# Designs tried in a protein design chat: VHH binders against Imidazoleglycerol-phosphate dehydratase (hisB). Part 4

Target 1, 187 residues: Imidazoleglycerol-phosphate dehydratase (hisB), of Pyrobaculum calidifontis (a3msg0)
Amino acid sequence: MSYRRETRETLVVVELVPGAVAQVETPIPFLTHMVETFLFYAGLGGRVYAEEKRRLDDGHHVIEDVAIALGRALDQLIGDRSAVARYGWAAVPMDDAFALAAVDLGGRPYWVVKAKLPNVAIGGYPLPMFPHWVRSLASEARATIHIYARGRDPHHKVEAAHKALGLALRAAVSPASGVQSTKGVLK

## First folded at step 5 (VHH; framework vhh_7sr4_2)

Design w12 (from s09 with T103E)
Fold by ESMFold2-Fast, scan of step 5:
Structure w12 (fold): chain B 187 residues (1-187), chain A 123 residues (1-123)
Amino acid sequence: as target 1 above (187 residues)
Amino acid sequence: EVKLVESGGGLVQPGGSLRLSCAASGFTFSSYEMGWYRQTPGKQRDLVADISSGGSTKYGDSVKGRFTISRDNTKNTVYLQMNSLKPEDTAVYYCATYEIEYESESGYTYDYWGQGTQVTVSS
């Protein structure tokens, strides 16, 4: 499934293919690395391409627009939400860091990110943008996403969070068992 | 843990110069924005200067053109070169950095300060 987002500030193209290898190109090295990490652990590949037509901020537009395009592509890929498990979670350690992610693909856009992040940029990515990236992804994927991360190294915290989110999403999109509620149809 | 140790303060006459140093440990210094702040008796701490990880600088209005902030990432040290010192510059100077804890849309700022170094400008 593919999605193209073009604004006056950015162009983003996303094509998601389950089980494929991801090719990610963005003007922000750490964003590229985090998107690659997220997709790998989500079991998704294909292409994510982003470019900046104008830089009016510290990468705010491109970081947000990549999340929006990914979320829209995920929404399209998921399709019939009654056919998936819906819920997923994962806990991921990365040296000093630990992240917990939980996802509900029930169609309700909501987000919670609890993490202590320094006001720094890693590989061109202002870390204060990470909660906003999750917000945009959750909104466009029509998902509830909870992320909790702790640790000393901010690189490890954010990377562990992307791994956990990927694994949680992978579980949530897996095929449904055939019963999703106490009133479900039983075979 | 974040540890910041200031040095280089002292007594100097008006028009003199001092260079402050702040040795940092316990974090990836090169990635952090670093600042110098000062506090005079009975007043709150004021921003003197800050420097981003990329080297961009910002100065308080009262010190522009007289003070220069710089950093040496190989030594985990931030410096404040103070020229044309005035009696009004008399204060305890603090080195600082910070972190923000996010919870959904809200954030809490955690400031990390050194012990401070006294600068006195008088005859």
Scores: ipSAE 0.033, ipTM 0.421, lowest interface PAE 4.7, mean pLDDT 86

Design w13 (from s09 with T103V)
Fold by ESMFold2-Fast, scan of step 5:
Structure w13 (fold): chain B 187 residues (1-187), chain A 123 residues (1-123)
Amino acid sequence: as target 1 above (187 residues)
Amino acid sequence: EVKLVESGGGLVQPGGSLRLSCAASGFTFSSYEMGWYRQTPGKQRDLVADISSGGSTKYGDSVKGRFTISRDNTKNTVYLQMNSLKPEDTAVYYCATYEIEYVSESGYTYDYWGQGTQVTVSS
């Protein structure tokens, strides 16, 4: 499934293919690395491409637009929500860091991120943008996402969080042959 | 867990100099903004100087031109060089850093402080 988002500030193209290798290209090195990490652990590949048409901010638009496009592509990929496992979670250590992620693909857009992060940019990615990235992804994927991360190293915290989110999503999209909700068919 | 330990305070005559040091541990020091604050009894702490992870500095108006903040990422230490000291500079000096804690949609500053070091400027 393919999704294209173009504005005056950015162009983002996402095509997600289960089991394929991901090719990710963005103008923000740490964003590229985190999206690659997320997709790898989610068992998803294909293409994610983003470009900035003008530098009017510190990457704020491209970070949000990548999350929006990924979420939209995921919503399209999931399709019939009664056909997937729906729930997934993972706990991931990375040296000093530990992250827990839980996902519900029940069609309800909600998000929780609990983490202490310094006000710093890593590889062009302002870390305060990470909770907003999760919010945009959850909103557009119509998913409930919970992420808890702790540790000393902010790079490890954010990377562990992306690995955990990927693994949780992988479990949640696994095929299922029946209704996963006590309410019957999911919306 | 963040730990900050100040040193270098003391008694000095007006016009003298002191160098404060703050040894940091428990976090990736190079990724954090570091600051020096000072407090006089009965008053709020006020910013003396801060330094970003990239080395950009900011100073309180009362100390510009007299104080210099610097950092050594290999030693996990931030310094405050204080020159042309005045009696008005008498205070407890605190080393600080911070993180933003996110809980749901709320974000708020979570401050970390050292114990402080006394600087007294008196003849």
Scores: ipSAE 0.235, ipTM 0.630, lowest interface PAE 3.3, mean pLDDT 89

Design w15 (from s09 with S104D)
Fold by ESMFold2-Fast, scan of step 5:
Structure w15 (fold): chain B 187 residues (1-187), chain A 123 residues (1-123)
Amino acid sequence: as target 1 above (187 residues)
Amino acid sequence: EVKLVESGGGLVQPGGSLRLSCAASGFTFSSYEMGWYRQTPGKQRDLVADISSGGSTKYGDSVKGRFTISRDNTKNTVYLQMNSLKPEDTAVYYCATYEIEYTDESGYTYDYWGQGTQVTVSS
C-alpha cells in the first residue's frame, strides 16, 4: 500500500510491503533510524521517502508529515478490520530503558504517550516531537495507541518505544485466529 | 535519577574570578541542555547561562561579556567561568537541566536542580 503527501514544506512518499526490507530516507538522521526500527519490528518494508522543500522550523513539519503518511499507508494496508486480531502489545527493554506499547485497530483514533523526555535534539530530531509523531500516526491509522517509556537514556527510551510499537502493531494486524475468524464486523 | 552536584563557590573580592563546576550523573549528559541559574533570598531563580547539546550558548543580560559557560561531555561536567565579579553577583548558583513529560496531548516541564553553591562577592 502506498501514500503520497505533498505540502508547501515537505514531500513524503510511503509504500508498505509486508515482509520486505525497508528503505527509509529522510533529512533527519534519528527520524530515519526510528522509522527503520519501527518498520523492522512491525514486519513491514518497502519505501519511506521524505524531503524538506524549505526549512521553516527545526524539523517539525517533516517529522509530523512522515507520521501522517505512515498512518495513512497503514490504514490502507489494514483494510478490513474484521479480518485482523485488532489488539497487540509488547514490552521492550533496552539497557536502562523499558517501553510498553499497546494498540487497538478498532477504528477509533486515540493516543497516550507517558515518557519523560528532555527538550533536546538527537540526530536532528527534537525529542518533544516524539509524542506528536505518535499522535499523527494514531490519528491517520485510526488506531488507539498507548506508549509508556522509562529510563535514564532518552535515546534508549525513544528507540525502545519504537520497537515496542512495531511489535504491538505486528501482533494487531495478524490474521484473526480459528473459528472466531469467520465472525464479527468491526467499526 | 538525575543528580547534579555543584562546586567552586566561595567568598571573593569585587573584580575577582571563580569557576563553578557541575558534575552530572543519572542521564545521558551529552544529549541534555544544561544551565546555570542564580537565586537571592526571597526572589525567583534567574537564568545566568545555558548551553545546548550542540554547544550553542545564551547568557542573562547582567552577565554577558563577564561569564562563560562551557561543557565537557567526556567528564559529564558543565562549567561557569565568572570574571569581573560584582557584589550584585552574590547569590546561590544552581546547575539545572529539564525534561518534558507527555500524557495524551499535554506536556509538562520537569526541572532538575542541584543543591546549589554559594557565591559571595564582598570586601
Scores: ipSAE 0.015, ipTM 0.388, lowest interface PAE 6.8, mean pLDDT 86

Design w16 (from s09 with S104F)
Fold by ESMFold2-Fast, scan of step 5:
Structure w16 (fold): chain B 187 residues (1-187), chain A 123 residues (1-123)
Amino acid sequence: as target 1 above (187 residues)
Amino acid sequence: EVKLVESGGGLVQPGGSLRLSCAASGFTFSSYEMGWYRQTPGKQRDLVADISSGGSTKYGDSVKGRFTISRDNTKNTVYLQMNSLKPEDTAVYYCATYEIEYTFESGYTYDYWGQGTQVTVSS
């Protein structure tokens, strides 16, 4: 549900609430937009806050630390993994771009990202950091995540990937075979 | 589909000025490095000027101090202001962008070019 990560480089606070509106604040505009997108399509809201205590890099620390904190909060939110569907996938088009994501919440952290990404930054987000963001999320959420993205526009590729991942996660955390949480959280 | 369209070329006298424009579409313009290149008949394309997504500029030695590259991210346009034009500046001027593609196996570079605009400096 909630997780706080503080290092000498960053502070990240995540509080996830199913069905709520997400309030996301980070020092990197495109990271903020992508996290908002991911959470919206995942059916998750609450708060994601990140700040940089000093600028040591091009956002490497805060991008990874947001993924770590988000993954930890997801792991806590999921709880009893036998009560969820576990598997989810989605295919999302966005103009020229197409992304496929598949998720297994079985407790085994693994990641695969296949996307041709230019070595440029969009809104302060170096695009080569996207695979690193997925790796950190998968590791801390204890999930296997596969993402394939194609397209010409790198903004569309990365955004489609976040939408697909969100939808895949939403399916994977849904109740298994009509089993319902009695406390309003995933057991 | 990446599309670059140059305009502003023409005939000008030595010592004159021209401003070239390149309208870009089909990609997230603000995040890409943009450049101007020129080609004379029988020669390869030569770098005139580059501008990074962050606004850092580089110029070919023959044009330093005379030409200025700039960009307007709200209009998806890159400009080349050419001052103190010389007969040797006569060429077709091309707008270009570059993409270094990251994969887990390797990185790749892409070149995208406009159709060009003719600049003639005549005495």
Scores: ipSAE 0.000, ipTM 0.120, lowest interface PAE 12.6, mean pLDDT 83

Design w17 (from s09 with S104W)
Fold by ESMFold2-Fast, scan of step 5:
Structure w17 (fold): chain B 187 residues (1-187), chain A 123 residues (1-123)
Amino acid sequence: as target 1 above (187 residues)
Amino acid sequence: EVKLVESGGGLVQPGGSLRLSCAASGFTFSSYEMGWYRQTPGKQRDLVADISSGGSTKYGDSVKGRFTISRDNTKNTVYLQMNSLKPEDTAVYYCATYEIEYTWESGYTYDYWGQGTQVTVSS
């Protein structure tokens, strides 16, 4: 599934292919790393490309535009929501950090992000933008996303959150469970 | 009271080296994550390198292979060895640590910063 968004400020192109290798290119190194991490653990590949035609902020537009494009590509990829498992969750440790993510692909956009982050940047990514990235992804993917992360190292905290989100999405998007055979039903 | 005091900054020519030190007091240093951040005027403080209590390290992409972070828990000091310095490395360098509460609450960490030390790379 593909999505293209072009404005006077940014260009973002997303093509998602299940099971493929992901090629991610953005002007923000930590955003590139986090998107690669999310896709890898989600079992998704393809291409994510973003460029800034003009920088008018601290990367706010490109960070949000990447999340929007990813969310829309995911919405298209999911398709018939009755055909997927719908619910998924994962708990991921990363040294001092621990993240829990839960996803509902029921078509209702909502988000909860509980992570205390320092007011700094990592690789050009202002960490206060992480909850906004999740919000945009959840809104456009029409998914409910809950993320809880704790730990000392803010890099580990945010990275563990992306791994947990990827694994949760991978579970949620798997094919819908078949009905148990009538053999062994006790009701 | 948490205190972080940086030293070792200065003026060097491109290709030169500097070793920054951060002396820490007022907390159990050996249990805390320590990091180096840098800031140019008008920009956000950006991660240069960090080191865990166990010694695991992470680096910003622009400094990998050139800078090395280390710590000495007996001296309550964290170091940044800066090699092959470039004009782009010119910035105020800050030592930092973070308090955590192992909470599920939103918000910002309790951040502790030193006063900063100026590094200028110029011919």
Scores: ipSAE 0.017, ipTM 0.480, lowest interface PAE 6.7, mean pLDDT 87

Design w18 (from s09 with T97R)
Fold by ESMFold2-Fast, scan of step 5:
Structure w18 (fold): chain B 187 residues (1-187), chain A 123 residues (1-123)
Amino acid sequence: as target 1 above (187 residues)
Amino acid sequence: EVKLVESGGGLVQPGGSLRLSCAASGFTFSSYEMGWYRQTPGKQRDLVADISSGGSTKYGDSVKGRFTISRDNTKNTVYLQMNSLKPEDTAVYYCARYEIEYTSESGYTYDYWGQGTQVTVSS
């Protein structure tokens, strides 16, 4: 359950262990916090390590590459998609904020993020990158992910979204006696 | 046409105060969340403060307790009262209307910014 991604710009290593404590280290503080939050609520631990080899942007490459590596590690962890519940959702409040996430591990990548976010960085994380982070995660995990978030505090909105996504994924990967699909095949 | 015009910037000594104003036009001001951002050349934009249509406020960690955001819906204006100014507060301050929606189809921002007003904290 280990994945390594190395490019000219970054190095990312992910090892996911169900039920373990997560050790997350990235050069972007808010990204580190959000990944820790997501994994905790997903019931996943292990290690997520990311480093930047060169300063080429405002963290665009490392944010993207962490999402890609996490998605790949999740795809490997899920394995036989007929053995999991497949569907999961969660609604999470965080003071003024509210987030709803829904996940389908059916093997088709798709993403929707509907949130009102300011064009600002929190802890080195440009908030406009959050929808792109979800896109990359969904694409590499081969999952359909929908996130809706509302609230006044942008920190609370994004954090509630990560908690909701974690809980939704936790439900979706739980064991199942079988899965049902109108198409009959998980692709 | 959405238009935001900032004013009130200038040079001030450390420990001083300034009040910024942002005059808005081209939209129903009272219905929108408004905010202030700041940017130093070569750095990311920082959220300074925002205020909802109902008057609820949020502040960036570096300015809590020193800055106060307010609005006057009859004048279509948002204000930023800056107290106990520090050299690190030196930046261009931008007034913004928040409106960002992301979907698999778009992925783009809908926020609007003014031209900015320079604040310099120096003796």
Scores: ipSAE 0.012, ipTM 0.241, lowest interface PAE 8.3, mean pLDDT 85

Design w19 (from s09 with T97A)
Fold by ESMFold2-Fast, scan of step 5:
Structure w19 (fold): chain B 187 residues (1-187), chain A 123 residues (1-123)
Amino acid sequence: as target 1 above (187 residues)
Amino acid sequence: EVKLVESGGGLVQPGGSLRLSCAASGFTFSSYEMGWYRQTPGKQRDLVADISSGGSTKYGDSVKGRFTISRDNTKNTVYLQMNSLKPEDTAVYYCAAYEIEYTSESGYTYDYWGQGTQVTVSS
């Protein structure tokens, strides 16, 4: 349920507690807001802390490293994959924006993000980094994640996507009886 | 090759008006969403206005009621009419073009940006 990642560029500490309130601290305001949003809708709280030891880019390393640490903490939290529902999805509107997310916690990492995102930054977060954030999360959580988002306002589009992903994950990690795969044992 | 060329920027007094134009070439203009963004030194780019291929518009909160975005698909041009200009509107204004349809499975996007045009509002 806890994971610590330290590199030459960053330090990230994640501790996930189901049903608790999330305390998120990162040097990128929009990343902080999006991680808070994702965790809230996922029904997860605890602590996410990130700091930059040095900035060699415009936040690329810390955005990616937060996703990696979250994914690892999620992998630990899920534990026995035969004990969870495995599949989840959600469709979320946010004014002009609409996002659909679907998750499979079957142990196979894969990602698809289909969204038109302008090459701008919101609150220190370059929007083209959002697909990379999803990729890192999916890879480390050993999950297949599909996100489709449309809309006019890029802030609403990305925020709707994080809400949808949170709700989808919440459904996928919910307790289930027996094995959800016809193969018997999940990876 | 895709080109977006802005024009119409300049110096204007508070309360004045200015019209920006963005001439587009190298892509199917009528199918793209077009927008205006602005950037103040030390800050990130903010949405000013956008217009869909069908003519639906959206505005940033600070410019609603004062600015109007429009497009002319026969001329491959998008316009920003700026009225009741304030010192806070001083910024570099950028024209942008983006496609609404699915980008790609990798999530990478194809955005096109102009070089920007300076708008300065001062007495």
Scores: ipSAE 0.011, ipTM 0.240, lowest interface PAE 9.4, mean pLDDT 85

Design w20 (from s09 with E101V)
Fold by ESMFold2-Fast, scan of step 5:
Structure w20 (fold): chain B 187 residues (1-187), chain A 123 residues (1-123)
Amino acid sequence: as target 1 above (187 residues)
Amino acid sequence: EVKLVESGGGLVQPGGSLRLSCAASGFTFSSYEMGWYRQTPGKQRDLVADISSGGSTKYGDSVKGRFTISRDNTKNTVYLQMNSLKPEDTAVYYCATYEIVYTSESGYTYDYWGQGTQVTVSS
């Protein structure tokens, strides 16, 4: 599935193909690396392209817009929510860092990111933008995403989080047999 | 309080069949992943099969094609149909589910296990 998002500040094009190699190009090196990592562990490839029409900030528009477009493309790719496993989770270590991610593709947009991130930038990516990236992704994919990460090295912490999120999403989008809801399910 | 109660274990000859059942209570069953694990004395528990809330299944390599996991959300029960049983399938079989438990500093998976049911495959 494909999705194009154009604003006054950015242009983002996302084409997701399960099992393919991801080709990611953004103006922010660490964002490019993190999106590549997320897609690789999610078992998704295709194309993610982003450009800035004007640089009016430290990249927060393009970071947010990439997440929005990616989430929208994921929503389209998932399609009928009854056809997927829906739930997924993963725990990923990366040296000193540890990340736990859990995903519910039940159509309810919600997010929780608990990761103590310093106010620094890595490869052009202001780390305080990571929770915003997750929020935008969750909102547009219509998913509940919980991420908890700890560690000393913020690079490892954020990378472990993207790996865990990818693996959790991979499990959640796995094909599932259709199963009728029971009367015991809460509203 | 999460409670899992297994039944259906027993003694069977090689090539025979057994159906295990796990009755669940104390949680919103239809929203949770359910699994079957088995353990032989002195060894770690191995995944036999699991089933997602949506019905997606996964099997351990040694049981693929012989065992089938299923769930009935109306009865809050998960099943394991075991066909073409082999002596190597002899083990205590456990029904399980899990929660992701978050703390201020960390998150971890908390497993809920049933009491286990013995399956013995013997000529």
Scores: ipSAE 0.000, ipTM 0.113, lowest interface PAE 14.6, mean pLDDT 83

Design w21 (from s09 with E99D)
Fold by ESMFold2-Fast, scan of step 5:
Structure w21 (fold): chain B 187 residues (1-187), chain A 123 residues (1-123)
Amino acid sequence: as target 1 above (187 residues)
Amino acid sequence: EVKLVESGGGLVQPGGSLRLSCAASGFTFSSYEMGWYRQTPGKQRDLVADISSGGSTKYGDSVKGRFTISRDNTKNTVYLQMNSLKPEDTAVYYCATYDIEYTSESGYTYDYWGQGTQVTVSS
């Protein structure tokens, strides 16, 4: 499943393939690492490519546009929402950090991110942009996403959050219970 | 009150070296993680290096192999040794200690920042 988003500011191409290795290229090193981490734990691979057409101060547009394109590709990949488990969650420790993520693929876009994030950038990624990245992903994937994270190391905190979100999504997209298929095909 | 005071910045030619110091007071320094961050005009602060209470270090990709962070718990000071300086290293450098969890509390403390010290690399 593929999605292409082109604006005056950015170009983003996403192709998601379950079980494949992810090839992620963005102009922001920490964004590249976090998207790779998210996809790996979600059990998804394929390609994520992003470029900036114009110089931007803090990467705001490319960070959000990657989340938008990824969310749209996920919406397409999920397809029939009655065929998936719908709910997923995961709790992930990473040294001093702990993150909890919960996902509902019920078609209702909503987001909650509770994490203290200092106003600094890691590898070109302004940490206050992380809640905005989650918002864009949730909106386009038509999912409710809750993330709670704590810890001293902001790198560990954000990385644990991406691992938890990936694992939660992996559970949520798993096939719905097939008990009735053993007695006949459902309509 | 937590206070962080940077020193050691200045003007240096490409290929030169500088050592930044950050004097900390008002908290149990040896128990806290310490970091150096830098900022150029119009951009967010980027992580340069950090050091845990146990001495484990992490570096930003652009400074690995050139910069070394260290700490002296007897002096409540964290250092950044900057070697092979490049024009791209020109920035205001900030000392910081960030959010910490306390076992007896349900939340986290706020992070703290110094005022910064200017490093300019030019010929």
Scores: ipSAE 0.000, ipTM 0.176, lowest interface PAE 11.0, mean pLDDT 83

Design w22 (from s09 with T109V)
Fold by ESMFold2-Fast, scan of step 5:
Structure w22 (fold): chain B 187 residues (1-187), chain A 123 residues (1-123)
Amino acid sequence: as target 1 above (187 residues)
Amino acid sequence: EVKLVESGGGLVQPGGSLRLSCAASGFTFSSYEMGWYRQTPGKQRDLVADISSGGSTKYGDSVKGRFTISRDNTKNTVYLQMNSLKPEDTAVYYCATYEIEYTSESGYVYDYWGQGTQVTVSS
């Protein structure tokens, strides 16, 4: 459930608790908001904490390290992959924006992010880092993640994508559908 | 849909000034990098100036010190103030913005262009 990642550049601590409220703290406002959004729609809470020990770039290391730590914590949380539904997807509108996410928790990492984004930073988060964030998350969670997003507003596109990813993950980690158990009923 | 409409071009004498405007619509203007490019017949488009969403500017070597790019996010407009114009500045001037499409391995740049406005520097 708990994972800690420390490098010379960052410290990240993740504790995931299903059904709890998430407390997220990072030095990048939009990253904090997107992680909160993802966890809320995934039905996960607990704590995500990140700090920068030294700024060597525009948040590149902390964005990646948060995704790595989240992915590792998710891998630990999922545990036995035969016990979960494995597949999940969701389509989410957000005003002008629309995002589709699909997840396979089959243990093989892969990622696809298809979204047109401007080269801009929103709340300290360079949007070109979003595909890299998904890559790191998919790699460490040992999951295949596909995200497609369209819209006029890049903030809405990225936020809708995080909502869709959260909902898709929530479906994928639900208990495996079993054959209906046979239970005798006597009159 | 991204739409860019340039205005302010015309005929001016060497040493004169012009101010170009580009009215943008169909996207969240404040979040996009905006640029001015120019093209003469038979040549590729050259960067004149660009301005980031945060206001950082870059200029082509031939126009540094003479041209100034600026933006007004409340009007969804980018401007190019052209001073000390030379005959070599004669070209069609294009307003542009772009998006990058990310796929798992790479990014593809999608450029959006206006129709252009003619600037002629001649006596």
Scores: ipSAE 0.245, ipTM 0.650, lowest interface PAE 3.9, mean pLDDT 89

Design w23 (from s09 with Y110F)
Fold by ESMFold2-Fast, scan of step 5:
Structure w23 (fold): chain B 187 residues (1-187), chain A 123 residues (1-123)
Amino acid sequence: as target 1 above (187 residues)
Amino acid sequence: EVKLVESGGGLVQPGGSLRLSCAASGFTFSSYEMGWYRQTPGKQRDLVADISSGGSTKYGDSVKGRFTISRDNTKNTVYLQMNSLKPEDTAVYYCATYEIEYTSESGYTFDYWGQGTQVTVSS
């Protein structure tokens, strides 16, 4: 599924294809790496492209707009929410770091992030933007997302969080099973 | 987890110099902002100097031009070079770093402090 978002500050194009290889290009190296990581563990590929028409901030607009566009593309990809498992979660270790993510694709946007992060930029990505990235993704995907992350290395902490989120999403979008969710038997 | 150990304090006469060191452990030092603060008798802790992970520095107005903060990421150490010391620089000097603790839309600073090292400027 594809989505295009253009504002005065950015242009973002997202095309999601299950099982394909992801091609991610953004002006922020760590954002590119995190989006690649998220998509890989989510079992999604295709294209994510973002550009800044004018940088008037520390990447705030492009980070947020990528999350918005990705969330919209996910919403379109999910389609009929009665046809998916809906719930997913994953716990991911990465050396010193540990992240837990849980997702509910019930159509209700909500988000919780619990993490201690330094006020620093990694690869052009101000870490204070990570909770905002999750918020925008959850809002546009119409999903409830909970992320808990701990560890000593902030890079590992945020990367483990993206892996956990990807795996949780992969589980949540899997085909529904059981009489309450697998209504295709009667449809 | 986070441990900060200051050293280098002592007694010095006005106009003298001291170099403070802060040895850090338990976190990825190179990714964290490091600062020096001081507490004078009867006052709150005040910022003396800070240094970002990228090396950008900021100084309190009373020490600009006299003090220099630096870091050595290979040794996990932050330094404060103090020149032209004045009696009013007498204080306990603390090394610090911080994280922002997020809970959904709310974030607040969680500070980590060393034990402090005494600097006394007097004759």
Scores: ipSAE 0.213, ipTM 0.604, lowest interface PAE 3.3, mean pLDDT 88

